VH-VL binders against q9nrl2r1430to1533. Designs and how they scored, part 301

Target 1, 104 residues: q9nrl2r1430to1533
Amino acid sequence: GGVHELSAFEQLVVELVRHDDSWPFLKLVSKIQVPDYYDIIKKPIALNIIREKVNKCEYKLASEFIDDIELMFSNCFEYNPRNTSEAKAGTRLQAFFHIQAQKL
Key: E = the ipSAE of ESMFold2; O = the ipSAE of OpenDDE; V2 = 0.75 times the mean of E and O plus 0.25 times the DockQ between their complexes.

## First folded at step 21 (VH-VL)

Design m9o (framework fv_erenumab)
Fold by ESMFold2-Fast, scan of step 21:
Structure m9o (fold): chain C 104 residues (1-104), chain A 121 residues (1-121), chain B 110 residues (1-110)
Amino acid sequence: as target 1 above (104 residues)
Amino acid sequence: QVQLVESGGGVVQPGRSLRLSCAASGFTFSSYAMHWVRQAPGKGLEWVAVISYSGKDKYSVDSVKGRFTISRDNSKNTLFLQMNSLRAEDTAVYYCARKPSYSRATYFDPWGQGTTVTVSS
Amino acid sequence: QSVLTQPPSVSAAPGQKVTISCSGSSSNIGNEFVSWYQQLPGTAPKLLIYENNKRPSGIPDRFSGSKSGTSTTLGITGLQTGDEADYYCATWDDYLDAYVFGGGTKLTVL
């Protein structure tokens, strides 16, 4: 088969997915697992949704991609107290993202 | 002290109803989603139902859907499980349990002592 | 069968060490935190381990947890007769959209 070239956005989202601290962000929070989540978080998002948007070429500007990633982190910090494993993972992954996003 | 105390279990015939209660104390009950988990005699644990802190959102395992209804009264710090059309396979000890309000929490603490429901003809 | 697989029984003598395994898949243990529960005969389950390896207040450090890939283990050192119980692993399954428990392991202390 053919060779597929990944966009800069796809390369970054793949790096985020592979990061040890990506576990809170890989998929949407389930309503059954956390029924209170959607009463607090009005714009849910996760890395699988962001990756799908990249693959469908839905991001026209780097700022739109960055905004979705930042929304993901913002949701984590809004829902989870700062002393939780989720918030700590989010803090470390966000720092990693900021370093990698300098390439965009 | 954080505690959950169940009541309302008993021996009933198939097709009858029971209402279980779980009295919560020692924490802000209205800030937590609450769960029911059951255990058939000599068997393992099976998750049954969950209710959101407000009582707005409710979910249950398919085997009890349409027969069991989870509800709560936050003014009384009490969780309920209304069990209708009971079947022999519903025979179990029923536990109420709290889960932390974190986006990926998968653990239950505390658990109540359990209340026994026996469905027999 | 259970979605999470545990050995049905394990045995050891007082003072010894035992390890109880729990095997799942990428839809559960591979992607989610794991918890462990102790159930003494005739009692409610009690949380022993949460978030793979953390102990709640009051649980002695001779109980430990670890997770690797799609499997998790509960370790108990310095076994006591009071440790005779059923032990359950538990997690969330994102494919089933449900909380899942292992089938349980009966620990017998000689």
Scores: ipSAE 0.702, ipTM 0.881, lowest interface PAE 0.9, mean pLDDT 92

Design m9p (framework fv_erenumab)
Fold by ESMFold2-Fast, scan of step 21:
Structure m9p (fold): chain C 104 residues (1-104), chain A 121 residues (1-121), chain B 110 residues (1-110)
Amino acid sequence: as target 1 above (104 residues)
Amino acid sequence: QVQLVESGGGVVQPGRSLRLSCAASGFTFSSYAMHWVRQAPGKGLEWVAVISYSGKDKYSVDSVKGRFTISRDNSKNTLFLQMNSLRAEDTAVYYCARKPSYSRATYFDPWGQGTTVTVSS
Amino acid sequence: QSVLTQPPSVSAAPGQKVTISCSGSSSNIGNEFVSWYQQLPGTAPKLLIYENNKRPSGIPDRFSGSKSGTSTTLGITGLQTGDEADYYCATWDDTLDAYVFGGGTKLTVL
């Protein structure tokens, strides 16, 4: 794969992780904490998983990386009502991602 | 007017069984995961078990696993805790509680008034 | 035997301010929202603070919460005799895969 693309993906994931609004997205939701989550969300994902995929060179195209990030936001908005702290954080982080993704 | 009311507590000898009930009103019970939390006399709070909105998924703390079974009847807006092989260490006030269905919520509201279980010889 | 550490007791006079601390680790308070509960003698716990610093409807602004790193604090100003109660912090622990509560702090108004 492209080493330059992997560097760009790693940089963007690090910026997302450091963002104040990343807290709903850092790790997978526990099925014990939220037993209903996996009945509703069929393709769970989180920043730690995406970062691992970047490090293992599993993204062949920028579109694959972008799709995984967008899936993460889509899951947030599907599970959480729009008035929740999770949905509000997701809206702000997604806007930040769209600006940063212009570099890809 | 959201309310939870527990019942079924009592005094029992070690090794016996009790079934606790929690009657829910004022909200769509079938849309929420429900929890049991207990408190031993003069001690703090301890989370015991959770059940998904459908009743398909159930989880409990290791100390009661195999002895306690959480269940629900959505048609009656009622949560249950079947407690078998009771031990002195299970002596506590048992509360049912609701947690908001948000992916990162860690708080309980409302709580029931509690029902007391005393395991003594 | 609590994963979250609180002082066992605090006391103050009416009208004063008290602060109740709760210390955890990166697997709980450091990564998760914190809530606080008031338990008056003989009653069920009542939610005072959720998501670190938010109050549910009906809780006066005398009660406040804050979180910094792996610790959280409950502040009570204008202390009243009716505030005598046990106070508990609570959160989720990522390593234990369980909800955890502090050991509780008994507030005495003298």
Scores: ipSAE 0.751, ipTM 0.906, lowest interface PAE 0.8, mean pLDDT 93

Design m9q (framework fv_erenumab)
Fold by ESMFold2-Fast, scan of step 21:
Order: C-alpha cells, then structure tokens, then sequence
Structure m9q (fold): chain C 104 residues (1-104), chain A 121 residues (1-121), chain B 110 residues (1-110)
C-alpha cells in the first residue's frame, strides 16, 4: 500500500500502454469480434482494467499487480498461436515488463 | 484447397422466408467462427452475423435481430442463415466468410462466391 | 454514410500508380488493424492486404498498404487492366462493437 507504491504501479502501466506492442492488451476482447474467446479464457483482463484497479487502490501487494499483468500475457499465449502478431507483440511486451518490474 | 460455397438464394415476396447454406471444405470447419456479410445492389459490404465454433454463441447486426438466425452443423461442415420476415432492404448478395481465430484479427479469408437474395413484390 | 470514408472513384492509365485513401477515427482505424479487399465485377471480395501492410500468398508486391493515425491507404503501382475493380477498406470499430467497411472505391484503368 501507500501513495508511492500506487505511483509506481501507475508509472509502469503508463509505460506499458505507451509501448508499440500494447495494442492487443489495451481493452477486453469483444464477444462479437471473437465469440469463442470467453469459452477458452476464464479470467479475462486488459490494461484498462488493471489501470482502473490501480486507481481504485485495489492492489495491496506488488505481487497482486504483477499477477494480473502476467495473467494478461498468459491469456494471450493460451488463445493465440505463437506465429500470430498478437503472440509476438505479447512476447516483446512481456520482456519489457520484466525489465521495468525490477523497480517494484 | 480451402473453399466456401453458398446456396439457397432466390426471389421472394416481402414477409417470406429463405434459408441460406454455406458448404465448407479444405479446413477444420469446427475450429473456426464463421460469418455472414451482405452487399446490396451497387452498395458496399455490411457485416450480418457470426457464430462460434461450437454453435453456442451467436451475434447479429441489430437490423436483422429477431428475423435472421445463424446456425451450423459441424458434422456436415455447413453454415446456415435462416431469414424470416424478409424486407425489401434485405435484397443483397450474401457471402459466408471465415475469420482467423486470433484475439484481434479483423480480416476475412476466404469468402464464398455469394448467393443472391431478392425481396420483391 | 459509411463510418470509413473512401473516394467513390479513381482512374489512371496502364503502367501508372494510384493511391486509394480510407479515413476513420480513433475507435476504428486508430486502434485496430486494417484490411483491404479487391472485388472484380460479379465476384466475391478477395483479401488483398491484412494487418495494415501484409500481403496474402499470391498477391503481387505492386499492392501495398500503409496506416498513419486514423487513416490508411492502398497503393497500386504498374496498373494493369485486370486491376479494374471495387476496393474496400475494413476494420473493427470498438465504439458500437462492430465490423465496419468503407463505402468502396471504383478503380477504372483507361
């Protein structure tokens, strides 16, 4: 908890949102665009939801914040074949996240 | 070769019904969501409906909701569009199309050749 | 009106270059991949460009796509009479949660 920890989470989410490879992760997948998504992915999440949770002070521990980000990447790799633009973007963004998360 | 072939179009009076079929071959049909897209004479393309790979989840454009029902038979590799209470504005060529099963895919490939529906008195 | 705006027609001579524009908004082109379709008279649409600038197998490099901000363009070089067709841009729109197509551009090769 605390204001400085929330600032760190917000800074990291902003860095992820600004990254060129964030496009698959900015918002939840639409049921109309991908009707099969929610039958396969049981815990959907996206950067807009994570950012809202940060702003509402819902993360008590850094590990909870990290778990939500990792869940987002895990969902991407579970749904998308490895040769897709989504999976490639996810791989690059996850590597970037691991470097930035060392500050937490 | 991956192929989609539509059938079932025709000329009907307003208020009547038609059932369109789309026969799929050359790919694992049961692994893909399938779409219907239409094109009115001399006009552009309009998305109509989608069905999940299992057939359990279905969505359609508001203008046809309650009148059109999308369905599929995976054992026969066939997609259907049941069109009830047809209106003059439903006159179009109807295409079935496949979309890749990726979380952000926005493109259709392949398309069928289309089947023509004319609603006329 | 279409959510995605295209010029209704373009024309050029064989061997020339042409560009077809498609303008949208932040809720569609600005946020999503764009695809382009070629429709020869009396035929089904054929995928020409996907994910802004990628070509499917069998599409020659004379066809190119590019995206900048809320707009995208289809470029065709070395025009051939067989390129006479309607061209449509298409994407996903996250505001009404729908697939959207441009109004189409008729290319005439003189």
Amino acid sequence: as target 1 above (104 residues)
Amino acid sequence: QVQLVESGGGVVQPGRSLRLSCAASGFTFSSYAMHWVRQAPGKGLEWVAVISYSGKDKYSVDSVKGRFTISRDNSKNTLFLQMNSLRAEDTAVYYCARKPSYSRATYFDPWGQGTTVTVSS
Amino acid sequence: QSVLTQPPSVSAAPGQKVTISCSGSSSNIGNEFVSWYQQLPGTAPKLLIYENNKRPSGIPDRFSGSKSGTSTTLGITGLQTGDEADYYCATWDDSPDAYVFGGGTKLTVL
Scores: ipSAE 0.717, ipTM 0.894, lowest interface PAE 0.9, mean pLDDT 92

Design m9r (framework fv_erenumab)
Fold by ESMFold2-Fast, scan of step 21:
Structure m9r (fold): chain C 104 residues (1-104), chain A 121 residues (1-121), chain B 110 residues (1-110)
Amino acid sequence: as target 1 above (104 residues)
Amino acid sequence: QVQLVESGGGVVQPGRSLRLSCAASGFTFSSYAMHWVRQAPGKGLEWVAVISYSGKDKYSVDSVKGRFTISRDNSKNTLFLQMNSLRAEDTAVYYCARKPSYSRATYFDPWGQGTTVTVSS
Amino acid sequence: QSVLTQPPSVSAAPGQKVTISCSGSSSNIGNEFVSWYQQLPGTAPKLLIYENNKRPSGIPDRFSGSKSGTSTTLGITGLQTGDEADYYCATWDDSLEAYVFGGGTKLTVL
């Protein structure tokens, strides 16, 4: 851990947020909009939560940051069928993340 | 053939109760959250309530909270809306509607044909 | 009171093109998928457009949807007498935590 590692996490989250396929991941799913979501997804997470954790220096290792991003994608694929816009966006954004994460 | 058929509407005096039913067929009812949407005469559509696929989680618009209760019986493929303490402003056609179980979906399909509730003094 | 603003009416002749606008804010259209519904006189609403620009099976390509910023538009080409109906936009509002509908637009084919 260090300042440069934290700067790398912030930069990567910013790149994910700016990506065209980030829309399913920007904020938590509303329990009123999708009341079934939290019966299936036990560890909800979104880019706004991950970004807040980065800003509060809650990630001490790159592996912890990567685990939260992977959890976000895992939740998407668990809830959404493969043929949905959500799952397709998740697949593309996850591939982009894997390329960028090589810098960590 | 996916269908929703509402029933139970009628003409009642203010303060009375009605129970609406929505019979679902042609899909796995227990796999979908279900909604009630209403439309007052000559007015637009207003979302009323939602229930999770299991029936565990229920939410309704503030104007009907404490008066309307959404429920379901998955063994009978039926959605219900119990309407207590009815007011003139509850006069509307009531539609049941399905929403796909996707994390960001915001659309309703199919809709039932509606059942008319008239609250008159 | 509607959170999403539509013109109350629009009219055009058979064979013409018409567009129906729907304006919202960053708490709804700006951040959420939009859908459009057609309601023929005396009937239930029918889904025309979902996820901003997709058509369900059975909806002809004369109907199209688009979204830009906090606004969305329903386009109808080759206008037919059978298109006379009320049209509603709809989405989720994150601030209200509720599904919201536009006030509706009555399309008249003259």
Scores: ipSAE 0.762, ipTM 0.906, lowest interface PAE 0.7, mean pLDDT 93

Design m9s (framework fv_erenumab)
Fold by ESMFold2-Fast, scan of step 21:
Structure m9s (fold): chain C 104 residues (1-104), chain A 121 residues (1-121), chain B 110 residues (1-110)
Amino acid sequence: as target 1 above (104 residues)
Amino acid sequence: QVQLVESGGGVVQPGRSLRLSCAASGFTFSSYAMHWVRQAPGKGLEWVAVISYSGKDKYSVDSVKGRFTISRDNSKNTLFLQMNSLRAEDTAVYYCARKPSYSRATYFDPWGQGTTVTVSS
Amino acid sequence: QSVLTQPPSVSAAPGQKVTISCSGSSSNIGNEFVSWYQQLPGTAPKLLIYENNKRPSGIPDRFSGSKSGTSTTLGITGLQTGDEADYYCATWDDSLNAYVFGGGTKLTVL
């Protein structure tokens, strides 16, 4: 636990944020922009929230961090049809995450 | 063919009310959030309101909040805008528009042909 | 006032090329997809470009879009008299929690 795990999580979140395909995931979906979102998605999450949790040392296990990232992708694929730019970006970013997460 | 047709516009005195309708055809109306966008004479486009596919969630711009109410009847494929306490600055062509229900979509297609509302003393 | 700034007018001759600019900020164009609309006199707006640079079916390739930083441009090549219209950029604004449109650009082809 501790410092080494938090540094690894922070580095990975920064890499995800910098990725060209991170745009659907940077911040929560607005209820006004997409009023149907929260009727379908019951556990919303985004990279800004995950990064804040990392910085506040709220992840006690690496599995909790990984679960939040996977929830973020799951939400994307649940809400967005497969042929959308959002779903395509999510597919590529998730593959990138799986490769990087092997280092954890 | 996907179509939106607005009706209900007219000329009214300040403080009066109008109800606009938008009849949708050629697509599954109940699967889409719907929007109202207006355009004052000689001016640009201004987004007014949105309603979720179920009708449960509704949002409008601050300038019309408390005066305008968006609603829908999915059984009749019809979108409504109830306009109360009308002001001169509400004079505009009112367009009904569909937006894709994607988490980051920012575009409208199709648009109706518009219905004209003139608030005149 | 529009939060997205467009020139009020542009003009060019038939067959020429024109570009229409749209400038915003990090709360809108900088973080969001942009769309462009054509409005012929007396008609409803028509979608020309979505997601910065994509064309709907039926829109010819002489219409193009691009985005760089907090600005976007609509390019029109091979201008035709039928292109005389008002052109609007549009996006979502995170600070206002609203869809926003540019002030519009009147294109004259003479």
Scores: ipSAE 0.753, ipTM 0.908, lowest interface PAE 0.8, mean pLDDT 93

Design m9t (framework fv_erenumab)
Fold by ESMFold2-Fast, scan of step 21:
Order: sequence, then C-alpha cells, then structure tokens
Structure m9t (fold): chain C 104 residues (1-104), chain A 121 residues (1-121), chain B 110 residues (1-110)
Amino acid sequence: as target 1 above (104 residues)
Amino acid sequence: QVQLVESGGGVVQPGRSLRLSCAASGFTFSSYAMHWVRQAPGKGLEWVAVISYSGKDKYSVDSVKGRFTISRDNSKNTLFLQMNSLRAEDTAVYYCARKPSYSRATYFDPWGQGTTVTVSS
Amino acid sequence: QSVLTQPPSVSAAPGQKVTISCSGSSSNIGNEFVSWYQQLPGTAPKLLIYENNKRPSGIPDRFSGSKSGTSTTLGITGLQTGDEADYYCATWDDSLSAYVFGGGTKLTVL
C-alpha cells in the first residue's frame, strides 16, 4: 500500500473509534469477563488490533482492511442476539462504516 | 419463575472445607456462565468466581486462587463452590448469580438468597 | 478501599430526591456498562439499573441512572421509607480483569 491508503485507513479507524456506537468494538472481549466468547468466536478482532495493524503497515490491500472491519461486525452479530445493545450498536456502526468506506 | 437457591453454608473452623451448592430453575442453566459473589458481615459485595456454560473455563479472584474451585453439573442444574483451607476473612454470605451471555454485559440478574459461611475458632 | 468510590451514607426526608455518586476510572466506568443494586436489610441484592440507565421490569421510574466520563449516579425521586437500603454500583475492571463493586451507600429516610 501507499501513503494515501494508510492515511485513509487511519482516518477511518479514528472516526470509528470516536463514534458513539464503537463501545462494543474498542478492545478484545476478555475471556474472564465472558468465558464462553472464544468457544463461539474463532477469529476475534477489535478496533485496537485493527488500528495497530494499520500503524504497522500490515494491510497490503484496502480489501484486507475492509475484511477485518467486516469480521469485527460479523463476530458481533454471531455472538450477540439481535435485540442486544451490542447488536444494535453494531448495526448502526456498520452502516456508518459502509458510508465512510465509499471514500476508500 | 427464574430462581437460584444456595445451600451448604455453616460454621467451620479455620483450615476446614465447605462445599456450596446453587440450584437453578426456570431457565436453560446450561446456556449461561454462572458467578459467585460474597459479602462479609457489614461490608460490601466482592466478586469471587465465574464458570463458563460448559464448565470448561473457570476464573477466580487472586485471594481465593488455589483454595476455591467453582464447578457445575448441567444435568442437575446445579452450580458449586468447593472452599478449602478456609480463613477468617472468608466469612461472608455467598450468593450465586447469573450474568447475560452478551459480549459486554456487566450486570447480574437473578441473584440467589445467599448462604452464610462463618469461619471461627 | 473499593476500586469504585461511593459516599458511605446519604439521607433525606420522604418525598425528597437524592443522588448517589459512584466514581471510577478509565479502566472500569469509563469504558464499561454500569449497573446498580438495591439491598434491603437481610436480603439479597436486587438489580435496579443496568447498562447505565435501563430499568428491569418492576422497577419504578423514580429510580434512574446516568453515566458521565468515569462517574455514574443513581437518582431516586419521591423517596419512601421502603427505600432505606444499601445501594451498590458495579462494573467490569479491565486492568484487574474482574467485576468490581462500589463500597456501598446506606440510604436513610428520616
């Protein structure tokens, strides 16, 4: 990737982190807080991990960055029932992401 | 309808053991992680331990590690706390409690009525 | 001391309003949902507020919760003698990897 791509990824991650609905996604789920989580979710991810990957230039393609963000939402919807605050926040944040991702 | 009932408390001398039970009814017990929370006389609440729905993963606070073991029997809808090497500071009412299986939930509901453990010489 | 700080006691007359504060840090209240529990004398704790400001079925709307930054408050309006109890805030603490409770606040209705 290029300088412009890395800057765009960082800007988008910052906007996601600052969004009111980011709270379920800021950090990995603790196995002590939710001991059942890792029996269901096999590829855990969170915004702090994605941001670190952006900063280390680990995304070679925009599609790889988008795939990690989509995995994060997919994990949320797989673990949390639709009527939960987590799933509702995920739905709104995912919609926001899809609008912002058009700029990539 | 949803209920948790603790039992097994009593008066015991330091260094002895007790096994607490928590009988669950009115919900699918095997679908929930379960917790133990205690309260010393005249003091506040202290989280003690959690067990995953399958019983595979268990975690406890450092003050009881190596002495207390949480376990469950899903076929009997029962949660257990095995307490070994009891100390005076373990004197408390012990509550079992359920937490919702959501990725960020931090609340307990329902709670049992509690069972009293007194460690005295 | 508790990781979450509450005043040890609060008092007011019937019909008045009280607020009970609970102060934490960025490792707990600042990034986690908060719940509140009422404990009447001789009884188990009862969930009063969850996810910062939501009430379970059966809890009157005179009980409310709010969160700002690293602090949360429980509000009780129209105080009744039956509200005399200990009140606890609770959340998850990321640095301790543990659920934590406030030290409790004894509410006296005089």
Scores: ipSAE 0.756, ipTM 0.907, lowest interface PAE 0.8, mean pLDDT 93

Design m9u (framework fv_erenumab; at its last look DockQ between E and O 0.94; V2 from the best seeds 0.80)
Fold by OpenDDE, look of step 22:
Structure m9u (fold): chain C 104 residues (1-104), chain A 121 residues (1-121), chain B 110 residues (1-110)
Amino acid sequence: as target 1 above (104 residues)
Amino acid sequence: QVQLVESGGGVVQPGRSLRLSCAASGFTFSSYAMHWVRQAPGKGLEWVAVISYSGKDKYSVDSVKGRFTISRDNSKNTLFLQMNSLRAEDTAVYYCARKPSYSRATYFDPWGQGTTVTVSS
Amino acid sequence: QSVLTQPPSVSAAPGQKVTISCSGSSSNIGNEFVSWYQQLPGTAPKLLIYENNKRPSGIPDRFSGSKSGTSTTLGITGLQTGDEADYYCATWDDSLTAYVFGGGTKLTVL
């Protein structure tokens, strides 16, 4: 049910945040730090935003939650070349997510 | 080889204006955000300003807001710093520096050789 | 005075090892990659270490970086006369929304 799904989403976000490779995704990219970022990425998202949406029960379907997580990774791979630490971390974290998401 | 060369420094009186230039070569200039960093005589490094690859977004340290304007001409591979209402505390070597385009990058490479700005009455 | 705190000076004899500390907070070093720069007398800064512990091409492995918590350390082994310079740590500060530098450390080779 909805309560169980909410708990599952919350737990998964906690696990993602605690993962060693979560550092590129914990918060939105600063416009001052990386002024080019938002010229390229049109739908920015981060784990803190996703956590907020979970806490506010904005996800009615598991697919909606998954879509946001996948968007987060997609943004990372769109902006960062494959050989960057960000992209490498994203690759590992996404693999972890895909395994955990099977429980949803 | 990647290279940055600053120019335009000089000696000016307080209240005057000066325009610095930074000529880039050896890389796709229009793909990188560019920065200005300054160093007062005998002091440390201070970040001054950043401009996005397209020139659309600009930011600067509070101490120069309203007085300094960063800009660029990608067709000429040149970065600029327009400095108005100069003050004695603006006296420094001014470096242009390139920042890699990664989402969590926090370093500059390379740096120009710097151009000296001296503001004195 | 600087957002990042470095010792003003360090010194050692040729061949020795030196370490330069850089202390910050959770809003900078605690959450961001750290870089180190070498500035030889009368020259521009040169990138020495990036992403806490990575060396750019051309930087010898005598130079190393490490990070723990809200502090970072630059290590120099086999000290050479040519290493005499000013060294600066740097990173991004989320609170100030600015790039920040340490005050710099003058390394003297005895």
Scores: ipSAE 0.822, ipTM 0.930, lowest interface PAE 0.6, mean pLDDT 96
Fold by ESMFold2, look of step 22:
Structure m9u (fold): chain C 104 residues (1-104), chain A 121 residues (1-121), chain B 110 residues (1-110)
Amino acid sequence: as target 1 above (104 residues)
Amino acid sequence: QVQLVESGGGVVQPGRSLRLSCAASGFTFSSYAMHWVRQAPGKGLEWVAVISYSGKDKYSVDSVKGRFTISRDNSKNTLFLQMNSLRAEDTAVYYCARKPSYSRATYFDPWGQGTTVTVSS
Amino acid sequence: QSVLTQPPSVSAAPGQKVTISCSGSSSNIGNEFVSWYQQLPGTAPKLLIYENNKRPSGIPDRFSGSKSGTSTTLGITGLQTGDEADYYCATWDDSLTAYVFGGGTKLTVL
């Protein structure tokens, strides 16, 4: 909730965006590019949306922020088979996130 | 083994209609979004339309909206392009193409051999 | 003209190396994977490169791809007369909400 917690969320989102494996997560999947995505993924989320929610102070609790980040990874693993570049990037970025989230 | 074969091209006058077919084999057709891409004589490639694996969602480039309709019959492993109100600018080889169903896939493999549509008087 | 800009033609002798450039923007190449296609005369396009630099099975390693910023490059070493074809870059464009292709590059092997 406070100003310092919001700064920590901002810093963590920046670290995620800068990570080499962020490419599947920077923006929402386009329905025209991948027309079947939203038939499978009902709670879509991406780093640009999470970043905007941090900027607009929409996270009341740290758990809400963490839940959105974990939802982002869960969507990736649900939609993409394990052997895909997307799923492999998700695994590595999620591991990075868990290390960085210890600082919250 | 994996194959896409287009048919239904021909020579038609402006304002007429034509229906293209694409027969798929060697893969689970109903697990893939399918696309049409065209190539005017001596020109480059232009993406035309996509249909979701279930056929529920369809999208097309602005230049053909309202005139072309993409559809599919998963029981027959067949993709279609209904082309109405044809114009000279629609003259092209029409290819069907498969795209992987991954969240960031941006490539087509395989392509069919193409079917030629010529719109002229 | 094409959203993705390629040189209209390139040429080189057998055994030499060529590169084919493809320039785009942040709405396409800058944030999306690029693919490359070979179109031999009178045939359909064939996938050469996907995800910027990966080769599908059956494509020899003398074909390579790279990406930097909003530009991508196809490299072909050990040129053979059978490489004479048109080459297209392609990607997704988020602002147009469409797949886009470069205008194509005709490779002539002398």
Scores: ipSAE 0.694, ipTM 0.890, lowest interface PAE 1.2, mean pLDDT 93
Fold by ESMFold2-Fast, scan of step 21:
Structure m9u (fold): chain C 104 residues (1-104), chain A 121 residues (1-121), chain B 110 residues (1-110)
Amino acid sequence: as target 1 above (104 residues)
Amino acid sequence: QVQLVESGGGVVQPGRSLRLSCAASGFTFSSYAMHWVRQAPGKGLEWVAVISYSGKDKYSVDSVKGRFTISRDNSKNTLFLQMNSLRAEDTAVYYCARKPSYSRATYFDPWGQGTTVTVSS
Amino acid sequence: QSVLTQPPSVSAAPGQKVTISCSGSSSNIGNEFVSWYQQLPGTAPKLLIYENNKRPSGIPDRFSGSKSGTSTTLGITGLQTGDEADYYCATWDDSLTAYVFGGGTKLTVL
């Protein structure tokens, strides 16, 4: 992609970060806070990492950006039971993402 | 019902060792990370250590690092805290506590009733 | 000293309302769930509030929690003599990479 595509990624990440349901996704899970996390989740990712990759122009294609966001949600649902606040927030934020991603 | 029961506390001289135990019942112990929290006489609560459900990963606060070792035996539903080179400042009631295995959980429930460790000359 | 700041004591009469504050920073309360614990004299801490404002089963609705920015509050209405206890806020601190507790607040029901 180009400047317009990178601007779209930046706008979408900003919208995700601003969303009320972004709190489980803003930063990586600490292995000291949750020592079991990295035994289950093999490819950790969070919005701060994705935002940094956008800012450093590391996404060449929209599909690469979308894959990282989807990985973030997949990790949430794999680790957290469905009835948790994390999983419920993830479900709502993922639905919001799917609507906004139509612009990409 | 879900219960945690600590034991192994006592009165020891500085430089000696104690091993604390926490017996768990009423839940699948092997599915939860477990924590130790202490409270000095008349003072507040201080988090000490955590161990992963498998026992593979262990972390402790800097003030006890190298002296205290957290461990567990899932076959016996028991959590341990090996305390070496004890200091007067380690005098406290020691509680074991469970934390849910959610990615953002920051709360402890249940807690044991505590076991008292007194380090005195 | 405690990373989370609580008043050392609060007091009120039976039937009144009291609010206990807990102040932190962006490395803890600002970005993490907060829990509250009640410790009756000579007993272990008991979970009172989790995830800022949720009550475990068995905790009456007289107890409530709220969070705004880098601060959180515990509210207790209809005070009873049995509420005399120490109250602690707690959360995770990213800078310390540790769970942290407030210094505790002694509630006296006069």
Scores: ipSAE 0.775, ipTM 0.914, lowest interface PAE 0.7, mean pLDDT 93
ESMFold2 (binder alone), look of step 22: mean pLDDT 94; pTM 0.951

Design m9v (framework fv_erenumab)
Fold by ESMFold2-Fast, scan of step 21:
Structure m9v (fold): chain C 104 residues (1-104), chain A 121 residues (1-121), chain B 110 residues (1-110)
Amino acid sequence: as target 1 above (104 residues)
Amino acid sequence: QVQLVESGGGVVQPGRSLRLSCAASGFTFSSYAMHWVRQAPGKGLEWVAVISYSGKDKYSVDSVKGRFTISRDNSKNTLFLQMNSLRAEDTAVYYCARKPSYSRATYFDPWGQGTTVTVSS
Amino acid sequence: QSVLTQPPSVSAAPGQKVTISCSGSSSNIGNEFVSWYQQLPGTAPKLLIYENNKRPSGIPDRFSGSKSGTSTTLGITGLQTGDEADYYCATWDDSLDVYVFGGGTKLTVL
């Protein structure tokens, strides 16, 4: 049931946070550091927000959880050119996520 | 070759105003956020302000809020810093600098040559 | 004092190696990329290292950067008299929402 799904989401978020390539995704991009970010990215999200949503039981379906993680990667690739450290980290972390998400 | 050239510095009395300019060339100015960084005589570097590529979003360090206004004119490839109510502690060399448009970038390149502002009675 | 701590000065002879340290916290160096700048007397800062350990085009490999935990170091090998300058570390502080610079280290080549 619900307890199993919530535990699985929490475990996966912890694995993502601990991954070496999580650094671009741990917290929201600062408007002061990158003032142009929010002109381009309409639906900002980060791992700390996703983890909070898991803890508040806001994901009713695995697809909703997966959609938020995929949005996070989509935002990274939309804002950052492919040759950046951010985009390269995103590519590797997304591949890791796709393998782990098969458990959901 | 990318280049930034500052102008507008000078010697002024406390309470007066100066407007600094930074002329950009060699890159698409309208695609980059731009920064001002200052350095007091014999001291280290201090970040002052940033403006988004469109000019819609502006942020500055607390010590200059309400006194300094960053602006830009993309049609002229020029960045500005309007400095009002100048204080002795604003005495510094003022540099304009570009930051890469990456979500986690923390470095500045290129830098201008700097323009000197001296606030004295 | 600065949020990032550097030694005020270091000295070494031509041809020697020197290491300049920069210490911060989890809200800055611990979570963010670090850059290093060289400032020759009377000139603007010049980017020397970015993203902890990368060199811009034109910077020789005798300059290196490294980061461990909440600290970062700039290494300079084969010291030359032209390396006499002030060196600054810099990063973003996510608690202060501001770019922070170290207090600077004056390198003297004796």
Scores: ipSAE 0.759, ipTM 0.911, lowest interface PAE 0.7, mean pLDDT 93

